# Designs tried in a protein design chat: VHH binders against ATP-dependent (S)-NAD(P)H-hydrate dehydratase. Part 41

Target 1, 310 residues: ATP-dependent (S)-NAD(P)H-hydrate dehydratase, of Phaeodactylum tricornutum (b7fxe8)
Amino acid sequence: MKTWNDGKTIAIERCVLPLDASLHKGSSGRVGVLGGSARYTGAPYYAAMASLQAGADLAFVFCAQEATLPIKSYSPELMVAPVYSASDFDPVRLVDDMVNEIGDMLPKLHCLVVGPGLGRCPLVMKAVARVLELARSQQLHLVLDADALYMMSLPVYRSSLKGYDRLVLTPNVVEYQRLFPKSEDNNGESMEDASDEELAAATIVRKGAEDRIIVDQRQVMSCGEEGGLKRSGGIGDVLAGTLGTFTSWHAILLDREAVSTEDLPLSCWTACCAVKRATKRAFDDKRRAMTAPDVLHHLGQALDEMTRED
Below, E stands for the ipSAE of ESMFold2; O stands for the ipSAE of OpenDDE; V2 stands for 0.75 times the mean of E and O plus 0.25 times the DockQ between their complexes.

## First folded at step 18 (VHH; framework vhh_7b2m_4)

Design y4 (from y1 with L102F; at its last look DockQ between E and O 0.61; V2 from the best seeds 0.00; counts 0 for: pae E 10.9 > 2)
Fold by OpenDDE, look of step 18:
Structure y4 (fold): chain B 310 residues (1-310), chain A 122 residues (1-122)
Amino acid sequence: as target 1 above (310 residues)
Amino acid sequence: EVQLVESGGGLVQAGGSLRLSCAASGFTFSDYTMAWYRQAPGKQRVVVASISSGSYTKYSNSVKGRFTISRDNAKNTVYLQMNSLKPEDTAVYYCAADEYPFFSDEGSYDYWGQGTQVTVSS
């Protein structure tokens, strides 16, 4: 297990975008969050805010119309776009509108976080699948979490991202097992022939007490940073958003030819370290009363401490 | 300097047609969502039509089937073809540009033209 201090030098060099006062708005990262339904509004908020707190310039939330007002009410810092309505029962219109609205913004993003509060509506999933295809075609960095991971557990959608190496998955232990069932776990959804090849190119952040970075079913890194003793809801969303920022930075640095695709796991590792440190700070502050907003509150400070020169 | 310059407005009889143009300069036109707004006397400014950078179009219910928004990126121009005009279409029409078209509200647009008067007589 490596702590931040063990990898600080190389991580700062290869994963952290330098601060530059001469840069225009958006140059330090534009993160999209595709999530938020009539039922779920908090998750996309936490992800989007986390991306901003981590250092992205702009955070976009693509959500259901019903989620728009709540999310806007949580913070004025988010750009919230209704992309479908839960009351719209026209499948063609719903899917096409959603794909078109989000599709138009994809070229402007450095990363798209998909899944927080997305729900499991089949029509929405169909639209999201098309969005993911568009994103892939444009070589957009993707972070999939929550309901997007569920989506990837379905054979019809899993194969669509085969070989895509700008993909980050953030499963917990249960979600990981669902995505990669062991031969013994004959869960009805496991295709007998399900080769692990579909997601082999993805970087997997397996969340837990110890976050593990996995590539091609091999652990390549682990986060040795201490977190809090409390697991509160929304921390996964914070991590997803933080990963959105670091993957955005990776995209920017790739464009500058400063890094390679092989550095993506390190970016993920760095994000994990940041969130763990933030969680530790939040826990130390509020103990049993700690919730996701507390982690968000400490995220910026944690990153500043991580990146400041001694 | 960013400029949006509307043209093509004027007086037309009910049932007639007009084509508005908005010439843009000073920004990367192809990256922006373009929209047409209108403001009738004593009324609030409202969105009429929008066209995204990917040419996805939206229309207000009041103009659907009658108006068509289009863009020519080579000319940095957005158009509004207005057919079957009605007296209630009388307004000042404004061109607007938005880099991040997530908001339907007026405050979300980055740039605005000065407007062009459209008057439809009975």
Scores: ipSAE 0.019, ipTM 0.416, lowest interface PAE 5.2, mean pLDDT 90
Fold by ESMFold2, look of step 18:
Structure y4 (fold): chain B 310 residues (1-310), chain A 122 residues (1-122)
Amino acid sequence: as target 1 above (310 residues)
Amino acid sequence: EVQLVESGGGLVQAGGSLRLSCAASGFTFSDYTMAWYRQAPGKQRVVVASISSGSYTKYSNSVKGRFTISRDNAKNTVYLQMNSLKPEDTAVYYCAADEYPFFSDEGSYDYWGQGTQVTVSS
């Protein structure tokens, strides 16, 4: 199972945006986070801040009205705006209103991270599904986590992303089984119905002690970097946001024809390495006291060390 | 240097129409949201209408159905067609531009014009 030093040279070459490439604000990544609800405000914050700490220039949060003030109060660095109100929404107009509020911003993003703290309100999920369809129509890279993965377990929403290859899913082991119930975790011959899998083109980051990068139901690489021994809530959100930055860099490099679509799994692997190394540093420092903010604090430094020219 | 220059204001009788124009320079016009604000004597400046870089329009309730905002990216110009004017529409009208206004406080647009007076007589 590979660690950063095993893939460092190719990852720096194909996945890391050089600092000298920045020409204006936003040149090094513009990440949107669609998430946050009246009950769950921390998750979208961790994802958006992780995007900034991993090197994105701008992070935007599209959330419930009720989450706006809490998230703004967590950090002045985030651009936070409501896209619906749970206490005052009109079911007849919700889908159109959310799509209109977010849709103008989609062309200005390099990646949209969907799911952290989103909740499972059926009307919100219908609106989010329309945003996903619009994002796909514009070739926008997507990172789906948390409640967006739940959406992908529902056939009505899964089918709209059939065959989309600018798509990253971040399931843990349990979520992965729900998304791909016929997949196998061995070297066995799992070819039955592989061509019928609607999400076969997506890059899957199956989270665990070793993160597995899976495309077309086959593991193509794994991240074996040592993380911390404590499982802290919010580290998954940090990974989703870090993936937001690396997929944004992939999108920028792809648009410049410097890489190909086949390099997205390597970008995801690189993000996994960064978060594992940041977690290891945070754990060595804080041990049992480690929380997601500690990982976030170490993320930029871990990335700098990983990409430093020796 | 960024410039926003309003024109088309003047005196008009109630029920009449005016068309305001705002010529923009010094930035990539097609990337910006453009807006019209107005300030009546003794009142705060308030939004009238806005049009995003993707041509999505929004209107205040007081002008909805009577005013139409539009843009011509080839001419770097935004317009406000004002129909069925009322004396309460009397104000100085300002053109404003902002690349990311969705995330800004109301009235915090990056660039502003000098304003053009609209006076509606009864």
Scores: ipSAE 0.000, ipTM 0.395, lowest interface PAE 10.9, mean pLDDT 86
ESMFold2 (binder alone), look of step 18: mean pLDDT 90; pTM 0.916

Design y5 (from y1 with L102M; at its last look DockQ between E and O 0.86; V2 from the best seeds 0.00; counts 0 for: pae E 2.8 > 2)
Fold by ESMFold2, look of step 18:
Structure y5 (fold): chain B 310 residues (1-310), chain A 122 residues (1-122)
Amino acid sequence: as target 1 above (310 residues)
Amino acid sequence: EVQLVESGGGLVQAGGSLRLSCAASGFTFSDYTMAWYRQAPGKQRVVVASISSGSYTKYSNSVKGRFTISRDNAKNTVYLQMNSLKPEDTAVYYCAADEYPMFSDEGSYDYWGQGTQVTVSS
């Protein structure tokens, strides 16, 4: 499948949570975003807002103290809380404090998106790794992007997610090469490829002009929907957040026994289609002036058109 | 509708103990963080202790080691065991509940009880 029309019927059936009367708070998805540092505040905003615009009921941001005010100022719609301070932290307590602050929220989430603007402070990465292990222990769906993908390139962190099938990785080409390097000797002869057995159960969204959906080193789907002609910073974060919502809907449908774990790649494909269509609408509107907020603006409209019954 | 009903307040001598209870109804108790706040005359209402839905506890420095917060999800009740009471503990004690308190400004809980008076005599 290459465009939305090719897979629309099955995707709506298996991946789209129906609109319904408001019976329960948070019934249409509760997405957490673990990201945002003193340096990087925009990325977690784009991811969290994309989750809301794609249809999640609640979006939570767990960030550095220094990122809290900026992110709150971008939009009042997000629930934003600090989980560490870059300027005033106790290196002995940082890991445990972050794990305790975030861990209490994990059972209340359908999906945790990790990485946007997270940074690479070693103590923060250790804390995030423990959060990932805790999330896995309660079968929480994970979407890893940006600095969380860097963490998965490090053997000490990669092994904790071995065999986990409620896991989405969203590498671009550079990040993909870091995650799955090939090997060769200096003679130019082929050697055994670097193995990805640890992450073989994950759904990989390899981003590009055509997004490739990969499981166990096999492309199982691709999204060839027309996007825009302009690359704009933050669209990757919009995709990560949109994946947060579709993965949350997958988790909800899975708990209802309406779908199976094998449907997660289709949920990821559907999210890719939504973002590509939103980007196309934004590009048609703004051309060279398009930015990530324009894509956010069109995301809900694109999804409504994709899923509307006639 | 949501109700938080405190009980167990009263007059006690310095060094004594009291146990406060807060019976909750009208919401899914196990999903909420429960907290005790207190307000002395002429002062702002301040947090004393909280216990998350995952049973993580936090205490203000002024009560740490003397007070213990606990919860019984089967009875929809949160407790505050107050030991080694001091005259400066004299206040109206309020039960509060919030599903997502880490995302709110301090003291901005969703639901509040009517309060119970605790008076510690010298």
Scores: ipSAE 0.386, ipTM 0.722, lowest interface PAE 2.8, mean pLDDT 88
Fold by OpenDDE, look of step 18:
Structure y5 (fold): chain B 310 residues (1-310), chain A 122 residues (1-122)
Amino acid sequence: as target 1 above (310 residues)
Amino acid sequence: EVQLVESGGGLVQAGGSLRLSCAASGFTFSDYTMAWYRQAPGKQRVVVASISSGSYTKYSNSVKGRFTISRDNAKNTVYLQMNSLKPEDTAVYYCAADEYPMFSDEGSYDYWGQGTQVTVSS
């Protein structure tokens, strides 16, 4: 297990965007979150807010119309836009509108987080798939979580991101097994030869007591930071958002030719360390009463402490 | 300094055509959604048409099929071709620019022109 202190120097150098007062708004990261449905409004909020707390300048939420008001009500710091309505399901209009609306914003983003509270509506998934294709074509960094991981478990969508190396997946243990079934677990149903090759280029953050960074089915890093003893809902969303920020920073640094694509796992590792530390702080503070907002509250402080010069 | 300068307005007979132009300066034009608004006397300013940085266009129902918005990024100019004009189209037409229009309230664009008068006579 590698702790933050073990990799601090290289991580700060290669993963953390320097603070600069002369920079314009947005220069430190523009993170999009595609998620939020009539049923799920908290998840995209946690992800988006986490990105801001981690140090992104702007967080954009693309969600269902029904989710817009709730999410806006959670925080005025988020830029929230409806991209479809659950009550108006014209299939052609829904998909085209979503793709066009979100597509116009993609060039302005450094990272798109997809999945928190997205739901599993087939029409929405179709639209999201097209968005992902657009994002890939523009070489946009992607973080897929929650229902987006479910999408990737479907053969029709899994192949769309084959070979894409600016992709981060954040499965838990169950989701990981779904994405990468072991030959032994291949009981009868889906013989779908999901060639292990389809997501080989992705960086996988396997979430758990110990977060593991996996590339090409090999563990390359692990987060040895201590978290809380309580697992509360929304912490995964916080991690997804935090990864959004660090992935954004990776994109920015990559554009500056300061880093390489090979540094993306390190960025992910750094994000994991931050969230674990924040969770630990939150737990120490609230103990059994800890919830995701508490983790959000401590996220900025955790990162500040991580990046301070001793 | 950011500037939006409208031109092409004037008096036209019903059924006639006008082409409005808006010349932009002082910002990265290609990154912005451009829109045309109009305000008739005694009425609220309303959106007529918009064109995103990706050239996605939207139109109000009242002008669909008659008006066409377009942009030339090389010239930093947005256009509104207005055909089959009606007396109801009489208004001051404003050019507007917004970097994130999806997240803006109605009418809260980042930049606005001074407007150009369009008068359609019966």
Scores: ipSAE 0.410, ipTM 0.727, lowest interface PAE 1.2, mean pLDDT 92
ESMFold2 (binder alone), look of step 18: mean pLDDT 91; pTM 0.921

Design y6 (from x4 with P101R; at its last look DockQ between E and O 0.79; V2 from the best seeds 0.00; counts 0 for: pae E 5.0 > 2)
Fold by OpenDDE, look of step 18:
Structure y6 (fold): chain B 310 residues (1-310), chain A 122 residues (1-122)
Amino acid sequence: as target 1 above (310 residues)
Amino acid sequence: EVQLVESGGGLVQAGGSLRLSCAASGFTFSDYSMAWYRQAPGKQRVVVASISSGSYTKYSNSVKGRFTISRDNAKNTVYLQMNSLKPEDTAVYYCAADEYRLFSDEGSYDYWGQGTQVTVSS
């Protein structure tokens, strides 16, 4: 287990985007969050806000129309775009509008976080699948969490991201088992022939008391940072958003030819360290009263401490 | 300096047509989403139509089927073709530009024109 101090030097060099006052708006990361439904509005908010608190310049939320007002009410800092309506039952219109609207924004993003509060509507999933295909075709960094992980557990969608190496998955232990069932866990949905090859190129952040970074079914690193003793709702969303920022930075640094795709796991590891530290701070502050907003509150400070020069 | 200059407004009879133009300068036009807003007397400014950098269009329900937004990137111009005009379409029409499209947010656009008056008589 490596702590931040063990990897600080290389992580700062290869994962953290330098601050520059001369940079224009958006140059330090543009993160999209595809999520938020009539039923779920908090998750996409936490993810989007986390990306901003982590250091992204812009956070976009693509959500259901019904989620727009609530999310905007949570913070004026988020750019919220309704991309479908839960009351719209026209499949063609819903899917096409959603794909077109989000598709037009994809070139402007450094990373798209998919899944927080997305729900499991089949029409929405169809649209999201098309968006993911577009994103892949444009070599956009992707972070999949929550309902997007469920989506990836379905064979029809799992195969679409085969070999994609700018993909981060953030499963918990249960979700991980669902995505990668052991030969013994023949749950009915496991296609007998489902080769672990479909997601082999992805970087997996297996969330837990100890976050593990896995590539090609092998653990490559783990986060040894201490978190809080309380597991509150929304912390996973905070991590997803934080990963959005660090993957955005990875994208920017790739473009500068400063790093390689092989550095993506390190970026993920760094994000995990940040969230753990923020969680620890939040817990120390509020103890049993800690909730996701507290973690968000401490995220910026945690990152500043991580990246400041001694 | 960023400039958005609307033109094409005027007086028209109900059932008539107008074509508004907005000439843009001072930014990379092709990278921006463009929109038309309108503000009637005593009412709030509302979005009428938007077109993304990728030419995806969206319309308010009140103008669907009657208005068409389009853009010419070579001319740095966005257009609003308004057909079957109604008295309730009377308003000052504003052109707006934003690098990141937010259709549902009033006032969220980075740049605004001065507006052009459209009056539809009965």
Scores: ipSAE 0.021, ipTM 0.490, lowest interface PAE 4.2, mean pLDDT 90
Fold by ESMFold2, look of step 18:
Structure y6 (fold): chain B 310 residues (1-310), chain A 122 residues (1-122)
Amino acid sequence: as target 1 above (310 residues)
Amino acid sequence: EVQLVESGGGLVQAGGSLRLSCAASGFTFSDYSMAWYRQAPGKQRVVVASISSGSYTKYSNSVKGRFTISRDNAKNTVYLQMNSLKPEDTAVYYCAADEYRLFSDEGSYDYWGQGTQVTVSS
């Protein structure tokens, strides 16, 4: 059971961007969320708002046109941009238009979170795959969750991210089984060669009662922080967005040569600790009434307490 | 100091053409999205066209096929070519710039010009 106190000094030093009022808007993290479809609008909202609550300066949502009004209605803080329309679906132009719209923004981001509420429309997945290739070509850090993890379970899309180490995957148990079917055939202490070498460089956050941080088929750390006793839909989206912020801070610190690429797993661990502590606070406050908005509400407070000087 | 200066407005007959220009200074022009908005008498300011830093263009439905937005990064200038003008195009036209915003009805761009009047007579 690893807790925040076990790693606090190193995590604050290597993973937490100091507050600084002297910089331009956007200097404290710019997180994009690619997600939201005609049917699913809440997930991208939770991810994007969690990025802001965890400390990112700007959060963008690239979504279906049909999701734009609902997401803007949830909060004016988000920069919501429709990138395709399900009701006006032009299969000839959809992929190119979506890629061009999102592609113009990629150089302005520190991290792109892909998947929350994305859906599984094949043409949308083709466009997203091209966006992922473009993001990789620019060394953009990626956090893949939800339907983006489904995409990575498909060989045609998985191969484009082979060997990419600025990549975070956030599977739950079911999603993990889809991503690594050969690893599920191994006994717990198998010495067989790593399954699915294509994703060996990625940092995997396997979500659960303890969140496990896995790189190259090896658990390198775990978050054993106490959460709540109630499972609530949307906490995974909050984690994806919180990872967006900590991954963005990692990218900023990496650019400053203050950290190395080997510090990304610690950034992911720190995000897991923040979300677990926020969940505990929300559960203590609301008990059986707790929902994902309560966790979101406590996220900033939890992080502030985690990083406050002793 | 950021400045956006529109020019090219005026009075034109229905079916005619005008070309608006917006000269920009005080920021790295090639990094910014540029847009044209218009405000008709008694109405809210609404987006007409935008062009991203990568030259991706979008248009409101009311002007698609008639208006063309373009940019010249060497001259720090954005243009709006307006063809087949209609009386309903009568408005004050504003140039806007934003580093992060894309095509948006919300009008949340960081920087705005003073506007140039376009009047289309029947």
Scores: ipSAE 0.268, ipTM 0.679, lowest interface PAE 5.0, mean pLDDT 87
ESMFold2 (binder alone), look of step 18: mean pLDDT 86; pTM 0.875

Design y7 (from y1 with S53Y; at its last look DockQ between E and O 0.76; V2 from the best seeds 0.00; counts 0 for: pae E 3.0 > 2)
Fold by OpenDDE, look of step 18:
Structure y7 (fold): chain B 310 residues (1-310), chain A 122 residues (1-122)
Amino acid sequence: as target 1 above (310 residues)
Amino acid sequence: EVQLVESGGGLVQAGGSLRLSCAASGFTFSDYTMAWYRQAPGKQRVVVASISYGSYTKYSNSVKGRFTISRDNAKNTVYLQMNSLKPEDTAVYYCAADEYPLFSDEGSYDYWGQGTQVTVSS
């Protein structure tokens, strides 16, 4: 287990964007969250808010029209836009509009978090797939979570991100097994062609009591930070959003030629440490009453303490 | 100081053409979506066309097929080519800039020009 203190120096140097009062708004990270449906509104909120609490300047939420008002009601700090309507029964229009609206914003983002509260509507997934292709073509950092991981478990979509090295996946244990089934678990539907090679370039954050960072089916590091004793809903969303910030910072630092693509796992590790520490703080405060908002509340403080120079 | 200065307006006969220009200064032009609005006498200001920081364009239904919005980032200028003009197109035309228009309410753009009068006679 690697704790924050074990990697603090190198992580601060290579993963944390320096604070600078002279910077304009947005220069410290613009994070998009593609998620939120008529049914799910909390998940994209937690992800988006987490990105802000972690230190991003701007958080954009692309969601269903039906989710827009609820999400806006949760916080005025989020920029929220409807990109489709669940009541729209024109498949072509729905997909094209969604792709166009989101696609137009992609150049403005440092990272796109996909999946929180997205749902599993086939039309939406088709649109998201096109968005992901656009994002890849622009070399945009991607964090896939929740329903986006389900999407990646489908062969038709999994292959679209083959070899993409600016990709972070955040599966739990069950989701990980779904993405990477062992030969023994090969239920009949395992298309022979789904080679483990399709996602080999991705950085995988396998979530659990101990978060593991995996690249090319090899664990490269693990987060040894202590979290809370309670597993509450929404913490995964908080991690996804936090990863959005750190991947944004990676993108910015990469552009400055200050880091390399090989540093992305370290950025992910750092994010995990931050969320674990925040969760620990939240748990210590609320104990059995801890929920995701409590973790959000402590996220900024946790990260500040992590990056404080003694 | 941020400035948007419209030009190219005037009087034209129905069926005629005009080309509006909006020269921008004081901000990073390429980072902004540019739009043209118009306001007819006694009516609300409405969006006519927009062009994103990329190349995505939108048009109101009333001007589709007749108007074309374009931009030259090297000149910090957005254009509105107006063809087949109708008396209903008579209005003050405003240039507007917004960094994130998708997330803004209509009419809540960051910057606005003073407008240029377009009059189409029957």
Scores: ipSAE 0.557, ipTM 0.798, lowest interface PAE 0.9, mean pLDDT 92
Fold by ESMFold2, look of step 18:
Order: sequence, then structure tokens, then C-alpha cells
Structure y7 (fold): chain B 310 residues (1-310), chain A 122 residues (1-122)
Amino acid sequence: as target 1 above (310 residues)
Amino acid sequence: EVQLVESGGGLVQAGGSLRLSCAASGFTFSDYTMAWYRQAPGKQRVVVASISYGSYTKYSNSVKGRFTISRDNAKNTVYLQMNSLKPEDTAVYYCAADEYPLFSDEGSYDYWGQGTQVTVSS
């Protein structure tokens, strides 16, 4: 049962990007969120705003045309662009157009968060799969949640990320079972599925009352920080966005040769601690009235307290 | 201070050629998408061509095959080679720069030049 105090010294050293008054815009994390559909507009907003509240400099939302106005109306802080239109489909060009528009932005990102509110339109999933391949070819860090986890349960999409270690998956218990159906079917005997091996290099954040950090089907750490007694919709999206920021900081620190790829699980653990502490603060403040915006409101202060020097 | 300074405009006969240049300063040129816009009298300013920081080019249908956009990151300069000019190409041509053009609304690039007049006589 690990709490922030158990790991704070190493996490601050390896996972937290220092504040510096000389930094220019964009130096402390550029997070993209690929998500948002005609039906689901709130999830990508929570993820993108959580990235900003956790300390990223810029958050970009790539969404359906029908989601742009709602998301822009939620907050002017986000950079929001449509990358396809559900009501004006061109099935011949949709995949190529979407891939081209998002692909031009990938080199400007430190992390791409995929899935919140994405939906399961087959053409959109095909385009997203090509975006994931492009992101991998550039060694871009990925955080996959929600409908992107559904995509990873499908063999054709899962195989393209085989062996990729700049990859974070954020399943709940049900989603985890879908992704790794044979991981514990033999009561202690390791009978690994070939598909389970495909994602062995990924860092898995299995969400719950205690968030478990899993690599190669082995739990390497856990976050047992106290959260709150109310489960509010959208907290998972807040976690995905917070992971976007810590994964971006990991990418920046990797580029500086200050850390190694083996530190990504610790970055994910740190993000989990931040969200649990923010949730605890929001719950203490609002009790039964707590919603995801309350967690967003407390995220920056929770992180500041976690990282302040005494 | 950011500056975009266009040059190379002028009067040419139909069928002729011009090469526009835009010298940029005050920002990290290689991080920006550069574009040429034009505005004919009484009309809205419209995109002509753009070139991303990765040198991917896009052209409006009216200039495809006749105009070529290019960039020289060492000289902080973007060019528009305009061949087979027509009277309808007559306009003020503006250089523009935007770091995140996908997120820009209706020709709202971050920076704009003062424009250079191109006049194509019939």
C-alpha cells in the first residue's frame, strides 16, 4: 500500500519538471487529446483541462466538428480543432484527412492522450489507428483511455503497438480483463497469450480504489492515497489528462538524458497520487456534491503541496 | 518584435511570372507554418498557399500547378513563385505565420505582413 510519502523523494527527482521563471511557453509540456465526438464532449474537456491544471503549458483537443463548440464553451484555455465531421462524412477521404491534420501536429507534442469521448465509429477508429502508428514512428508518448482501450482489445489495432514502451494504458478492472483475458486464468501458472505479450512493454495504470501500476503483467507499484467516498463521472478523464502531463514531463526529461524509459511507471504513479490527493481535497470540500470540476479545481494545489520544498 | 516583410510584388503582363519573398524576424521561424494570403479589391482575404514547419505544402484550387510555395529556414524566408499569372490573380498578397494553424479560426494566423501589391494586366 504505497502513499506519496513513501516515494516522494525519488518521484520529485525523476518525474517532476522544475518550475523556472526563464521558461518560454510550451517548454513545460504540450499535451494533445484525441477525443470528443458528437455524443461525448465532456470527457476530452476534463482530460485536457487536467493536463493544464497539472502543469502542462498547452493542451490541444482534436475532436469531431460537432464537439468543438461545446468544448470551446466549457473553457477558452483549450486549443480545440475539429479533425472530422460526423454530420458531413466523406468515407472515401475521412481517414486520410484526419490522419494528415493530426499528423502535422504530432511533432509539436510531448504526449498524445487518446480515447476520452472518442466513440467507436469504425472509420474514426481506422484513422486513429494510423495516427497511433505515426505517433509511434516518432517515439511520441501515448496515453490510451476509454475508447482507445476498446481499440486495443481488437487484435488488428493492438498488434501495431507491439513492444512499444512509450505507452500508457489506463484500464479500470473491467477494461483490464478485456485487454488481458488470460493473464490470471491458471492460478499462478504463467500461460501468456501472444496478444498479452504485444503490450508487455506498456505501463498499465489499472484504476480503482488503489491504482495499480503494472508492467509486463507484474505490479511494480501501487497508489494507495486516500481519495474520496464519492465516485464522480469524469475523474478517470482527469487522471488520463494528468498522466498526459507527467508523461510529457517524462518525455522532456528523457530528451535531456536525465531519466530513462524505466522511469515511466514512476511518472504514472506520481500522476495517480496527484489525482487521489486532489479528489480527497475536493471530497472534503464538497462531500456528496463533489463533481469532476471540483477535482480539477484542487489538482494544482494538491500537486504543489506534493512538490513544495520545506 | 515580430516582423514579416513581403517583397517582389509589382506589375506584370498576363502569362508572366513573379517571385514573392517574405523575410521573417522576431520568432523561431522553423517552428511556424507560413502562408500566403491574398485580398482582391472588395473581397475577403483568402489563403493561397501554406507550407508547414515540416515543409508540407497546400494550395488553393485557383493556383494549383501555377504557384509554388517554398521556405528557407536558414534565411528565415518563405517564397511564392507565381507562374502563368492571370488578371484574377491581381491582389494584395500577405505573408502570415502561425505556430498552430489547425487551431486558428478563419484566417486568424498569429502574425501578418503589411502586404505587397501584385497587378496582372490583361
Scores: ipSAE 0.365, ipTM 0.704, lowest interface PAE 3.0, mean pLDDT 88
ESMFold2 (binder alone), look of step 18: mean pLDDT 86; pTM 0.872

